# Ledger of designs, part 80: VH-VL binders against q96il0

Target 1, 167 residues: q96il0
Amino acid sequence: APERGAERRDTAPSGVSRFCPPRKSCHDWIGPPDKYSNLRPVHFYIPENESPLEQKLRKLRQETQEWNQQFWANQNLTFSKEKEEFIHSRLKTKGLGLRTESGQKATLNAEEMADFYKEFLSKNFQKHMYYNRDWYKRNFAITFFMGKVALERIWNKLKQKQKKRSN

## First folded at step 3 (VH-VL)

Design r3 (framework fv_pabinafusp)
Fold by ESMFold2-Fast, scan of step 3:
Structure r3 (fold): chain C 167 residues (1-167), chain A 120 residues (1-120), chain B 112 residues (1-112)
Amino acid sequence: as target 1 above (167 residues)
Amino acid sequence: EVQLVQSGAEVKKPGESLKISCKGSGYSFTTYYLGWVRQMPGKGLEWMGDIDPSNSYTTYSEKFKVQVTISADKSISTAYLQWSSLKASDTAMYYCARLQPYGSDKFDYWGQGTLVTVSS
Amino acid sequence: DIVMTQTPLSLSVTPGQPASISCRSSQSLVHSTGNTYLHWYLQKPGQSPQLLIYLVSKRDSGVPDRFSGSGSGTDFTLKISRVEAEDVGVYYCMQATHYPLTFGQGTKVEIK
């Protein structure tokens, strides 16, 4: 496909970061689900006057998103690979080909797959436990910083009102 | 795991066209930019440009904007770097690297490189 | 374009001794958000570059604690507290505050 050059990407002429959105977006942007993780990515808006607390919250949310995307992409790829290996093994022992007469991919029924699902879940038990632990830790931290940012914004608004009242 | 796998080495003559590839795996291909970096023999690194695979938005270094075209096909998680007419001065190692557009804004994973040799 | 200047261009160190590399930018790398987008990469002989330090002082995953970054504004330093054989290669600083992204010319680190 024809690519747009640098001239068509929105870059502010005065001291603005390379990593600003290409258009004048003032909000976070949610994309379509990723092919591997099946999670929707969020592109976070970065305001020019972002406080250190706001930056810490945004980075924590970004790091959590990256961690979550990596975990599920890897998990889904591992599941797909092991599922295919299991199906191939079972079909081979039955003397069946990997494709049907019509050229479709040969499959096993739900009953035959039950043992694979049970083994996969058991094998990955510790991995899922560590994921859940870290997921809760990250969400707790995000909630904590969201509270701090909210308090900071309230405090700043109160200070602004006091100064305007003094004027 | 995250991997960027590039196409193999190329030996070309001046005036020939070329398209090299970089295939991402183990991550959400559309959530990261993919950049291209040139390293001429015995020299340092030069950023050429990058692409957002979610919308095919490209950004080029001024030096490279007339020399190359960057593209991506998100359905196969592959980015491309293309020349319409190669010159001997294009002889270099070309790296693709993953860039997060928000947050740290770093190249965290790199491809193995594609060596392009252009000689008559 | 922002020019990134590294000193020294080459450095020979005895194993176990410290090494220090300087990187200077032609303009401040402090972004309006307060972040400084200065990163360090290592290219080992025959290998692709790899990330070492990002945002001036943060070590990438798996990077040994003997590597440290510091600096502000236009002056930045990468330190290796005790150089090992595995640390041989060319070190590059990069700025990502402004387009176009620019790299320093590189510092070659060798073992005596």
Scores: ipSAE 0.000, ipTM 0.479, lowest interface PAE 13.7, mean pLDDT 80

Design r3a (framework fv_pabinafusp)
Fold by ESMFold2-Fast, scan of step 3:
Structure r3a (fold): chain C 167 residues (1-167), chain A 120 residues (1-120), chain B 112 residues (1-112)
Amino acid sequence: as target 1 above (167 residues)
Amino acid sequence: EVQLVQSGAEVKKPGESLKISCKGSGYSFTTYYLGWVRQMPGKGLEWMGDIDPSNSYTTYSEKFKVQVTISADKSISTAYLQWSSLKASDTAMYYCARHTDWSGIPMDVWGQGTLVTVSS
Amino acid sequence: DIVMTQTPLSLSVTPGQPASISCRSSQSLVHSTGNTYLHWYLQKPGQSPQLLIYLVSKRDSGVPDRFSGSGSGTDFTLKISRVEAEDVGVYYCMQATHYPLTFGQGTKVEIK
């Protein structure tokens, strides 16, 4: 199944962790931070009589979450990889080994790492700008559909009152 | 490869204690519940209970609540099923299986089973 | 506890013929999430149970398309369009909507 196949790929770096919400709940649930994205996933509650509009909103929120998780998982992996490469390159330039005599991983001090952070932020500025633009667009769409769902619920309550009165 | 590997077969006498294990590999151990299922010789499957390895929260079937203890050590991706005092009626095959609640992941990966025989 | 009742308890099938197993729950398996947590498992002789169908009708990875699940509420069916030798074993339905999780009694499928 497509859904099952996606879940079984959860151990991949691009995947997000699965979590188990508390039992006997009818609300959305927040899980622990994902190993790769460091963001908490949300499992969305599906009501028994979900309208097509409510389903569209929920799926939009689920898709936005997956997009957000995937972006940050990839960004964090890129950061870790480039950070490691930078440290190794700098240690090699200094004539130092990759590990200390105690067997611990050799590291650079904060002052030396400042160059890497500045370079990484500068290099990824355009990517983060596009992410923020898309994030705002997605949240605008979600807010718009939340408004439509709210109006639908108000209309349905009015219809219910009319039906009960006519009975 | 996603798999659950259980400890080997056990032959015990009534009154003895026993702890059997189920080790997960190839997946994030703390993202799934780990459940235990009993199958008595020639009989069907009975769910005993499960544990959330991330917080050690357990849920038991009423029948098994006082008979066994389920525990887990997430640092070594291992769950345990324990008896303080075995009875002949505990003779059965015991399976572990991973699952989740509302994400729709059922018991999709099962251990090979641990045969426990209790006889005098 | 939810009681899961399977019929028949045993079934002898000529190879290539269809087979049908029914599962009935003592109360509705529709969860507040909108999902129906009814799953089907096969236990082949000497092996661990293996997942066949989850959420009423979804086939697990690697499960042949000759297996299909259907149903709603309290009545569920597993169908095998053409039974093959490797399909021999005991089939179990299982509900995960309500705790404790409960299995049906099992249906033994044999070849005539």
Scores: ipSAE 0.000, ipTM 0.466, lowest interface PAE 14.7, mean pLDDT 80

Design r3b (framework fv_pabinafusp)
Fold by ESMFold2-Fast, scan of step 3:
Order: C-alpha cells, then structure tokens, then sequence
Structure r3b (fold): chain C 167 residues (1-167), chain A 120 residues (1-120), chain B 112 residues (1-112)
C-alpha cells in the first residue's frame, strides 16, 4: 500500500496543509491555525446514529469551512505578494536598496503604506462584497438547519417520554 | 444543486488522440478533488487518478500514469482526461467523480459517464 | 496495492428476503485519523455509481434504513434487510485509506 496516499490525507482539498486530529475522537476537534488562512479548522465527529438531517447540517458546516479556508488563504497570499511588489516599486523610485545595512528588509513609512492599503481595498472591494454576501447566506443556511436539528431532537425526546409513560 | 456533467460519447480509431471533459457546478470547484474511474464493458470499477484543481496536482494509479493525462481549468470549472494515442483496450465507460478528502474520502456526486469506443 | 475481495459475485434474491455481501481487504483499512475509509457504492442498470454507505456503517442521505454496513479492520459486510425491486444492481466496496484507491470486483444483485 503506498505511503504517499496516507500523506495526501493530511492535505486540504484546496491544496493547503491541515491538522491531524486525535485517533477515534468522540468529540469535534479544533486544530491550530492553518499556515495560509490563519483560521482554526474544526474536525467534525461523526456519530454512529447520525440522522440524515444532522448529516446535512454537518456537510454544510464542513463545506462552509473549506470555502472560508480557501478564500482567506488566497486573500492573504495575494495581499503579501502585492505588498512586497508595492514596497519594491517605491524603493526603486527613491533609488534605495531592498535591504538595510543590517540585512533587514527595507520598509516604507506609515503614510506611504496607507497608499498601498487604499489601493488594495479599492481593487478588492467587489471581491470582499461577494465574500460577505456568501458568508451571510451560508450562516443563514447553517442557522436554519441548526433549528431543524434542534426541533428533531425535541420531537424524538417527546416521543420517547410518551412511549415510556403509555404502557 | 451539485452536479458533474461529462462530454458526449466518442468513437475513435487506434492511434487517434482524445480529450474528454467533466464540468462541475453548484459547488466551489477548487475545494474538492476530482477523480476519474474506468469501467470496461461488463467489468468493474477502476480508479485511474485524481486532480486538485486549485494547484493542478495529480495522483495516478501506476497502471494509468503512462496511458493518460489528467488536467483541469479552474476558470471554467472543468477537468479533463486525455490520451495521446488510443488503443482498442481503451474502450470503456469513463466516469468523473468529486472526491471529498477532508472528512469522508468518498466519491459524491458522479458524472453521467462518457462512453469511449476505439475500433478500426 | 490493497486488494478488495467481494463474495458472492452474484446473488439472486426473492423480493422481501434479506441479502448479505462480504468485502475483505488484504490489509487493515484503519487510517491514522482513526477513521476506516471503507465505502459501498450501488450501480443500478444503465446508471452511474451512487454512494450508499460511507465510513463502514454510515448511510448516505436518502438511503433507506433497510441498508446497513458493518465490519472492522479487514472484514466488512453490507446487509439489506428486505430486498426490493429498486435494489437490483451491482454493489461495490471501495477502500480510500491508501493510494491507489481500489474497488472490489462487484456483486450483482438480481430478483428471482
């Protein structure tokens, strides 16, 4: 059996690394922040008696987590790349080197960096707007299914109590 | 709704090249792996390989790594299975299927299949 | 490669009677995560395969409760408590614990 297959099981579908939860955990597991997205992933425990509605809720939460992880990993990488390009461009314009005498990366002052943040936010405004819209839609759907699961559990408890008391 | 739609049936001669497609809709194409499965006439299922559409990283079954190329174009949510030179032994139904590796490592959903017939 | 062996290869069942399909792997399917990536698929005549049971014993959404999966390590069973006409087709077990992913040969279920 190729060990390479086991190695792939630790990689998120988006191509970023993910944590490995404890073996045979009976609870949801919260991991360390992902290297790229900086968000903490949740590994969902799947109980033996999971209802179809509970499965639907869990799948929705998992898919939302994967979408959210991918969005922020991509956004953070784009931000870092564009920030570096902006700094290098401005330093070249001033005739300055990319490193200080101490070997540290040369940086711009706060006023100059404000120009970059303004450009980045303006350029990405529509993208962030679509993200926020999808984020709200996903959370609405999750809340809706959480309500349905709660009602199902209440109904099942009521049925069980009725059976216990009714002979 | 989440679905995979594959290209139509193909009839080819030995030595010809072929590229078939699988288009995903109703989900984030780059968050899931996409796998290819072969079913020869009257036979069972064989996993050929899969691709991570976010970075085009592929994993192949040893049997298929020299026979086919798997690729994807995330801008149009489409994955491809390609042969440079077809053989009569490539006659089969080819399925694409979405692979979920986070929690389940299952194939769901499956495409409708593309029948490839290679004969002289 | 992990070899998946199904028995029987063919099964004829009277409607309403139970059916049982066995799947055996050449090595343990328990992953380091504690999960056992053993799944069952059904391919109805003229259709694409569909997920039936995942992680040994979990029914996929919409799968009737007459279907159940069980097993551990290398030995797995799919049971249908009362076979109905719509259950005809070929059943495949699949392991996804190690690459390459491998399927059993398939078990054809027919009505007498």
Amino acid sequence: as target 1 above (167 residues)
Amino acid sequence: EVQLVQSGAEVKKPGESLKISCKGSGYSFTTYYLGWVRQMPGKGLEWMGDIDPSNSYTTYSEKFKVQVTISADKSISTAYLQWSSLKASDTAMYYCARGKNYELSTFDPWGQGTLVTVSS
Amino acid sequence: DIVMTQTPLSLSVTPGQPASISCRSSQSLVHSTGNTYLHWYLQKPGQSPQLLIYLVSKRDSGVPDRFSGSGSGTDFTLKISRVEAEDVGVYYCMQATHYPLTFGQGTKVEIK
Scores: ipSAE 0.000, ipTM 0.487, lowest interface PAE 14.2, mean pLDDT 81

Design r4 (framework fv_pabinafusp)
Fold by ESMFold2-Fast, scan of step 3:
Structure r4 (fold): chain C 167 residues (1-167), chain A 120 residues (1-120), chain B 112 residues (1-112)
Amino acid sequence: as target 1 above (167 residues)
Amino acid sequence: EVQLVQSGAEVKKPGESLKISCKGSGYSFSSYGLGWVRQMPGKGLEWMGDIYPRDSYTTYSEKFKVQVTISADKSISTAYLQWSSLKASDTAMYYCARQSIYDKGPFDYWGQGTLVTVSS
Amino acid sequence: DIVMTQTPLSLSVTPGQPASISCRSSQSLLDSYGKTYLHWYLQKPGQSPQLLIYYVSNRFSGVPDRFSGSGSGTDFTLKISRVEAEDVGVYYCSQSTQYPPTFGQGTKVEIK
């Protein structure tokens, strides 16, 4: 429903570095994929009537996005570099060039890449484990504040309803 | 039921402008990205660009960045692909397709296509 | 841009026989977290492309179980266990790991 967009925004970790939304926007929006993290950034709209609780939630979501973007930008760069070095080494061992006859980067099949993927994932296991822990911790905090904001809105709506009844 | 309905076939001369449309229904239009894919006669699929309708933010393929403009009107759940000056090489079938932007997902639903023919 | 290469480009199959299409990417479609963004589309004659398989091996809604996808890294396969007349068309593999999304050149499947 209407909440599906909000849920998706809350689970979309990405940075906003060097990406600028349309100025004077009155809502949250999604940008193009970041070159390094390959994640689409979310820019959060700041309403003029934002409550302190709403501000705390927004800042927490922004901080989580920045943290996640930096993690993936660095991880993807490391993965790409190590993968290229592995492929280069294997092609050299096989007596093959770095490019195909069509000029494309030469690649290895899944069987040939198995050792690289196994080693990379094993080497980064602890890092990914801590990333997952922190990701869940941040999401629990976001969910908690989302709940508080929802309760605040319900309370305000109830006050409004009572005021209308008294009139 | 998710549907993408595109505007009808167009026959144009080189140098003319054109704007074709893609109307979404059966889903929250602002919650998904909408991409444009070109297919020249007898050829394969080529991604041109996309728009996130919530903010009308566009992303283009380098090949198409200066050739076309992508836009959207949220109030009528419609996206547009526009040329300021058509060339004969623009003769192709143009598809719109929906994509989940958060999950970097596939193009899950496609429009029926708009055939654009550009000839003197 | 990531280049997607399909083999074969054309395939003629007797009804009820299996078919297999290979797709190779110019670089790994696996992200550093272990997720692979490889999808398969079918374009039947005179129709729009339709999604068949997403994230390597997941069948899209309404897709028969005779279709299966497999693979990892840079090598992927689409298999049809028993080809039916309605399966005629052009099959495309595609990646969404890196922008821009790219498609293979297509494999035409026809009935003998």
Scores: ipSAE 0.000, ipTM 0.478, lowest interface PAE 15.1, mean pLDDT 80

Design r4a (framework fv_pabinafusp)
Fold by ESMFold2-Fast, scan of step 3:
Structure r4a (fold): chain C 167 residues (1-167), chain A 120 residues (1-120), chain B 112 residues (1-112)
Amino acid sequence: as target 1 above (167 residues)
Amino acid sequence: EVQLVQSGAEVKKPGESLKISCKGSGYSFSSYGLGWVRQMPGKGLEWMGDIYPRDSYTTYSEKFKVQVTISADKSISTAYLQWSSLKASDTAMYYCARHPTYEGNLMDVWGQGTLVTVSS
Amino acid sequence: DIVMTQTPLSLSVTPGQPASISCRSSQSLLDSYGKTYLHWYLQKPGQSPQLLIYYVSNRFSGVPDRFSGSGSGTDFTLKISRVEAEDVGVYYCSQSTQYPPTFGQGTKVEIK
């Protein structure tokens, strides 16, 4: 089992893949694609002198990443599960077994699968619409706070320059 | 309904091998992780390890990694906990529990437990 | 391993009175993404453990609202606003922030 500072297991509830950035990294680190969501996680560097505003931006980005990871992990799992159930149901209706004579998984042809894709898209249309809406809201908030952090950093540099001149 | 059904109580002698089972029903077995928890008589809970049946990926507690083997057969929705050589100290209640991969890595559904007694 | 310590170890409560159980971890349960993996389980006499509270404060399905969880970092509390006879059992806090997941030693709740 992973120790402190080691990679965490794939079944983590946040939908974040397990990874461990370099211990003394001074920059954000990008991990490998998550097995379930297929998205790459970012491990954010936390500076010792992090301002409250910088912390708020970092937490917002972390929360958005977790939300995004969980959404796609669940969506991919739901798709795979419902696809399998649909195939089994249709094969049962036809009186066919789950395996071909060659021992391979029995599948439906493209025309038969079209019904599944159409129903899946229709069923999940509103869910995807809400996802896009929430993603734009989150991205707008992140962009807004990025702007605030940039202004704070410019202001601090300007204040340091003025103080240096007065000395 | 979602449930985990474990194999019946076992009475063994030290040195014997044992394999106990945990069968899931009412859910997609391969979509959830399954863990094992030990409770010695009158004692608390100890996490032993878990398995993700879809790819048979296992994780063990350091204390248990050399003592037991966790496996699963997704074709019959069953997970296993196995000892190659039992010791008297293995006498305990063994629980299997399901954890949702995306909801919380939480043991949300538990089996009824398998009592294992190892005596001379 | 992260050590989980519960206080008190035993609690006798008059029906209808509140009860409070504390859980302290040997290190912070907050991960780098801001999530805290602290959960509470109840084991009733002769029964398997059951999930009560997950991620500090979320009630599991079917758990009455008289149960509430709170806390952060290393200090957590489970509260029962009005203890009922069916609440008798051993309560365990658990962390899954780091592997292996670990449990507290348990708090036995009894009715007077």
Scores: ipSAE 0.000, ipTM 0.457, lowest interface PAE 17.8, mean pLDDT 80

Design r4b (framework fv_pabinafusp)
Fold by ESMFold2-Fast, scan of step 3:
Formats: sequence, structure tokens, C-alpha cells
Structure r4b (fold): chain C 167 residues (1-167), chain A 121 residues (1-121), chain B 112 residues (1-112)
Amino acid sequence: as target 1 above (167 residues)
Amino acid sequence: EVQLVQSGAEVKKPGESLKISCKGSGYSFSSYGLGWVRQMPGKGLEWMGDIYPRDSYTTYSEKFKVQVTISADKSISTAYLQWSSLKASDTAMYYCARDKQFSGTPYFDYWGQGTLVTVSS
Amino acid sequence: DIVMTQTPLSLSVTPGQPASISCRSSQSLLDSYGKTYLHWYLQKPGQSPQLLIYYVSNRFSGVPDRFSGSGSGTDFTLKISRVEAEDVGVYYCSQSTQYPPTFGQGTKVEIK
């Protein structure tokens, strides 16, 4: 059963002795590659005093990550399924069994697989075009909001400095 | 056969704590998300939050994130919905439901029978 | 949040006659892959909700072919070609395009 593309909680089980505990509260954490998408997830740090603008940026980044995980997980599953169906169909046409005497999966040679790869890429061309378009749109939006957050933080720093002055 | 079996009806007073359960069977519990949906008497359906039992990752509705805690124990294929202090406004039917969505926002294919929670003085 | 609006809120149907329920979303449910995250649930009296139709037009396991879903963008329809006694209940449309998932207010279907 496939995993959800949502962010994962990075907490140790209770009862574990902690020699060098992670400092997750101070920064984003990058995890191992997901089994289905083969992409490394990012677990976003949530500051205690997160502004509405910072929350909007974080949610946008999280949604973009979920979208990206979903795309590649689905693409990998589709590729594997169609590849297996193609191999089974061709082996049946040749009168060959699905497994060798050693129990390994029977395979087709490179020339026979070339037809499958060509058809798969052609069939999925539109999907990849839409993916690339959305990827650029999402990154543009993220960059825009990162700029707004940076300006907000600069303004807040200036306000804090003024409060500490004896003005 | 996929089944979600919820704990029995509860009658509580305001200020009391409560933990209700939802036990999954007939499928790989850790491979699917599990959501909680509230239905107030005579009203429609309202999503509260969900959990992915494999790693206990939770997502909450803004309305419910300070009111309840969602957890799961995958060793017994059971998810929980918990209140530290109940209010009369928590009186409702609570459903657990299996999240069919591969990734992102859930939609629900199998539902538990519901747990009626009544909070009155 | 995406708001889901159903019409009518109540419908009384003679057995064997068709029924139609409309659902409108406050924004498009179509994603960039061409996928639309609109689903229909049925809650029979005294029972839990059950999935009826997912992704606009796909019938869930065990759902009779007299049920059909259609629509795109923001406008969706659930049709029952011949209403039977077992179809009585409240029908909800729902979106899962973005968090939080939201439900329509429900349409109560009764037999005359």
C-alpha cells in the first residue's frame, strides 16, 4: 500500500537513551529517500512565533513537496506496472515462461525493450510537460513569498533595535 | 474484509478527559492514513484531522488542533482521538475513516460505525 | 477553505423515478495533471457514511450502475437513474483537492 506524500514526524520512541539528540527545533531536516518516489523529504521547522506570512510560505512549501512526492510515486508505479505487463505479453507471445529455472524473472533483450521505452515516453509526454509547468509556477510562488518573509523579518529586526535604544 | 471498529458510546461531564479508539482489521494498518470526522446532532460532516500510523504523522484542522490529540498504536492496529478537557460543544458522533488518497488531502473509502459522545452536566 | 454547496437540500422521489443532485465548489477542483478531486458519500439513516463515487465518476466497490457522477471544474452532478428504497439517506459531495477536505451540507433523499 503506498505511503502518503505528507511530511513525516521525526520523533524517537519513548524509552530510547539519547546520546546525541537531533536539534530539529532549530532548522529544517532532510530525510532518507521515500520508498515510492525516491525523493528525499524535507521536514519543516515551525517557529513558536510564526507569523501568518511565514505560515503561508511554509504551507506552500509543504503542499509543493506533497504534490512532487505524489507525481513521482505515481509515475514510478505506472512505469513498473506497464513494464511488467509488456514483458509478460511479449514472453507469452514467444511461448516462454515468466521465470527461469533458477527462479529469477525472465527478461527481454535491449532491442525488445526499446519499443516499450519509446511508447512509454511518448504516452507520458503531456504529463511531464504539465509537471514541469507546475513545478516552475510553484517555485516562482515560493520565491515570491520567501522575498516577502525576508522583508518582514528585516522590518521586525529594525523595530526590535529601536525598542532597545534609549530613544 | 476491511473493517474499522470503534469504542462504545460515552457520557461525560464538562472538564473530564476522554480517549476513544478505532481498530482497523483486514488490511495493512500502517499502510493507510486514518482520519477523524465529527457530526454534530442533526448536522453535516466535518473533518477534524488524520494520522499516518506508519510514522504517527498527524494533520489537524485549524478548528481542532488545540482541542484534540490524535495518536495511533500500530502494534494493536488502533488509532485514538483524545480530549484533555471536554466541553458541552463536543457532544457529537465521531467517525474514524480510512484515507484512500495515496498522497495529499484525504478521501475516505471505509468508515467505522461511529462513537457517540455526550457531554452534559 | 473550499466551500461545497449542494442543491437541492431535500428531494422526495417516487420509486423507480430518476433523481439528480448538484454540487458546486467555490473554486476549481481540477489539478495540473487533469485530475479532479470530487467524491460522493451516502449516509443511510442510522448508519455511517459510505463512499459512493470517487474522482467525479468512478463507482466504489459494490455500488450499482444506476448511480453515475459527472461534472468538471466547479459544477458536479450525481444521478440515480431509478431510485430504490435502499437509496434513502443523505448524500454529501466532498473535495480533496486541498486541505482541509470539505463536505457539502448534504441532500436528503426520501421516497414519496
Scores: ipSAE 0.000, ipTM 0.470, lowest interface PAE 16.8, mean pLDDT 80

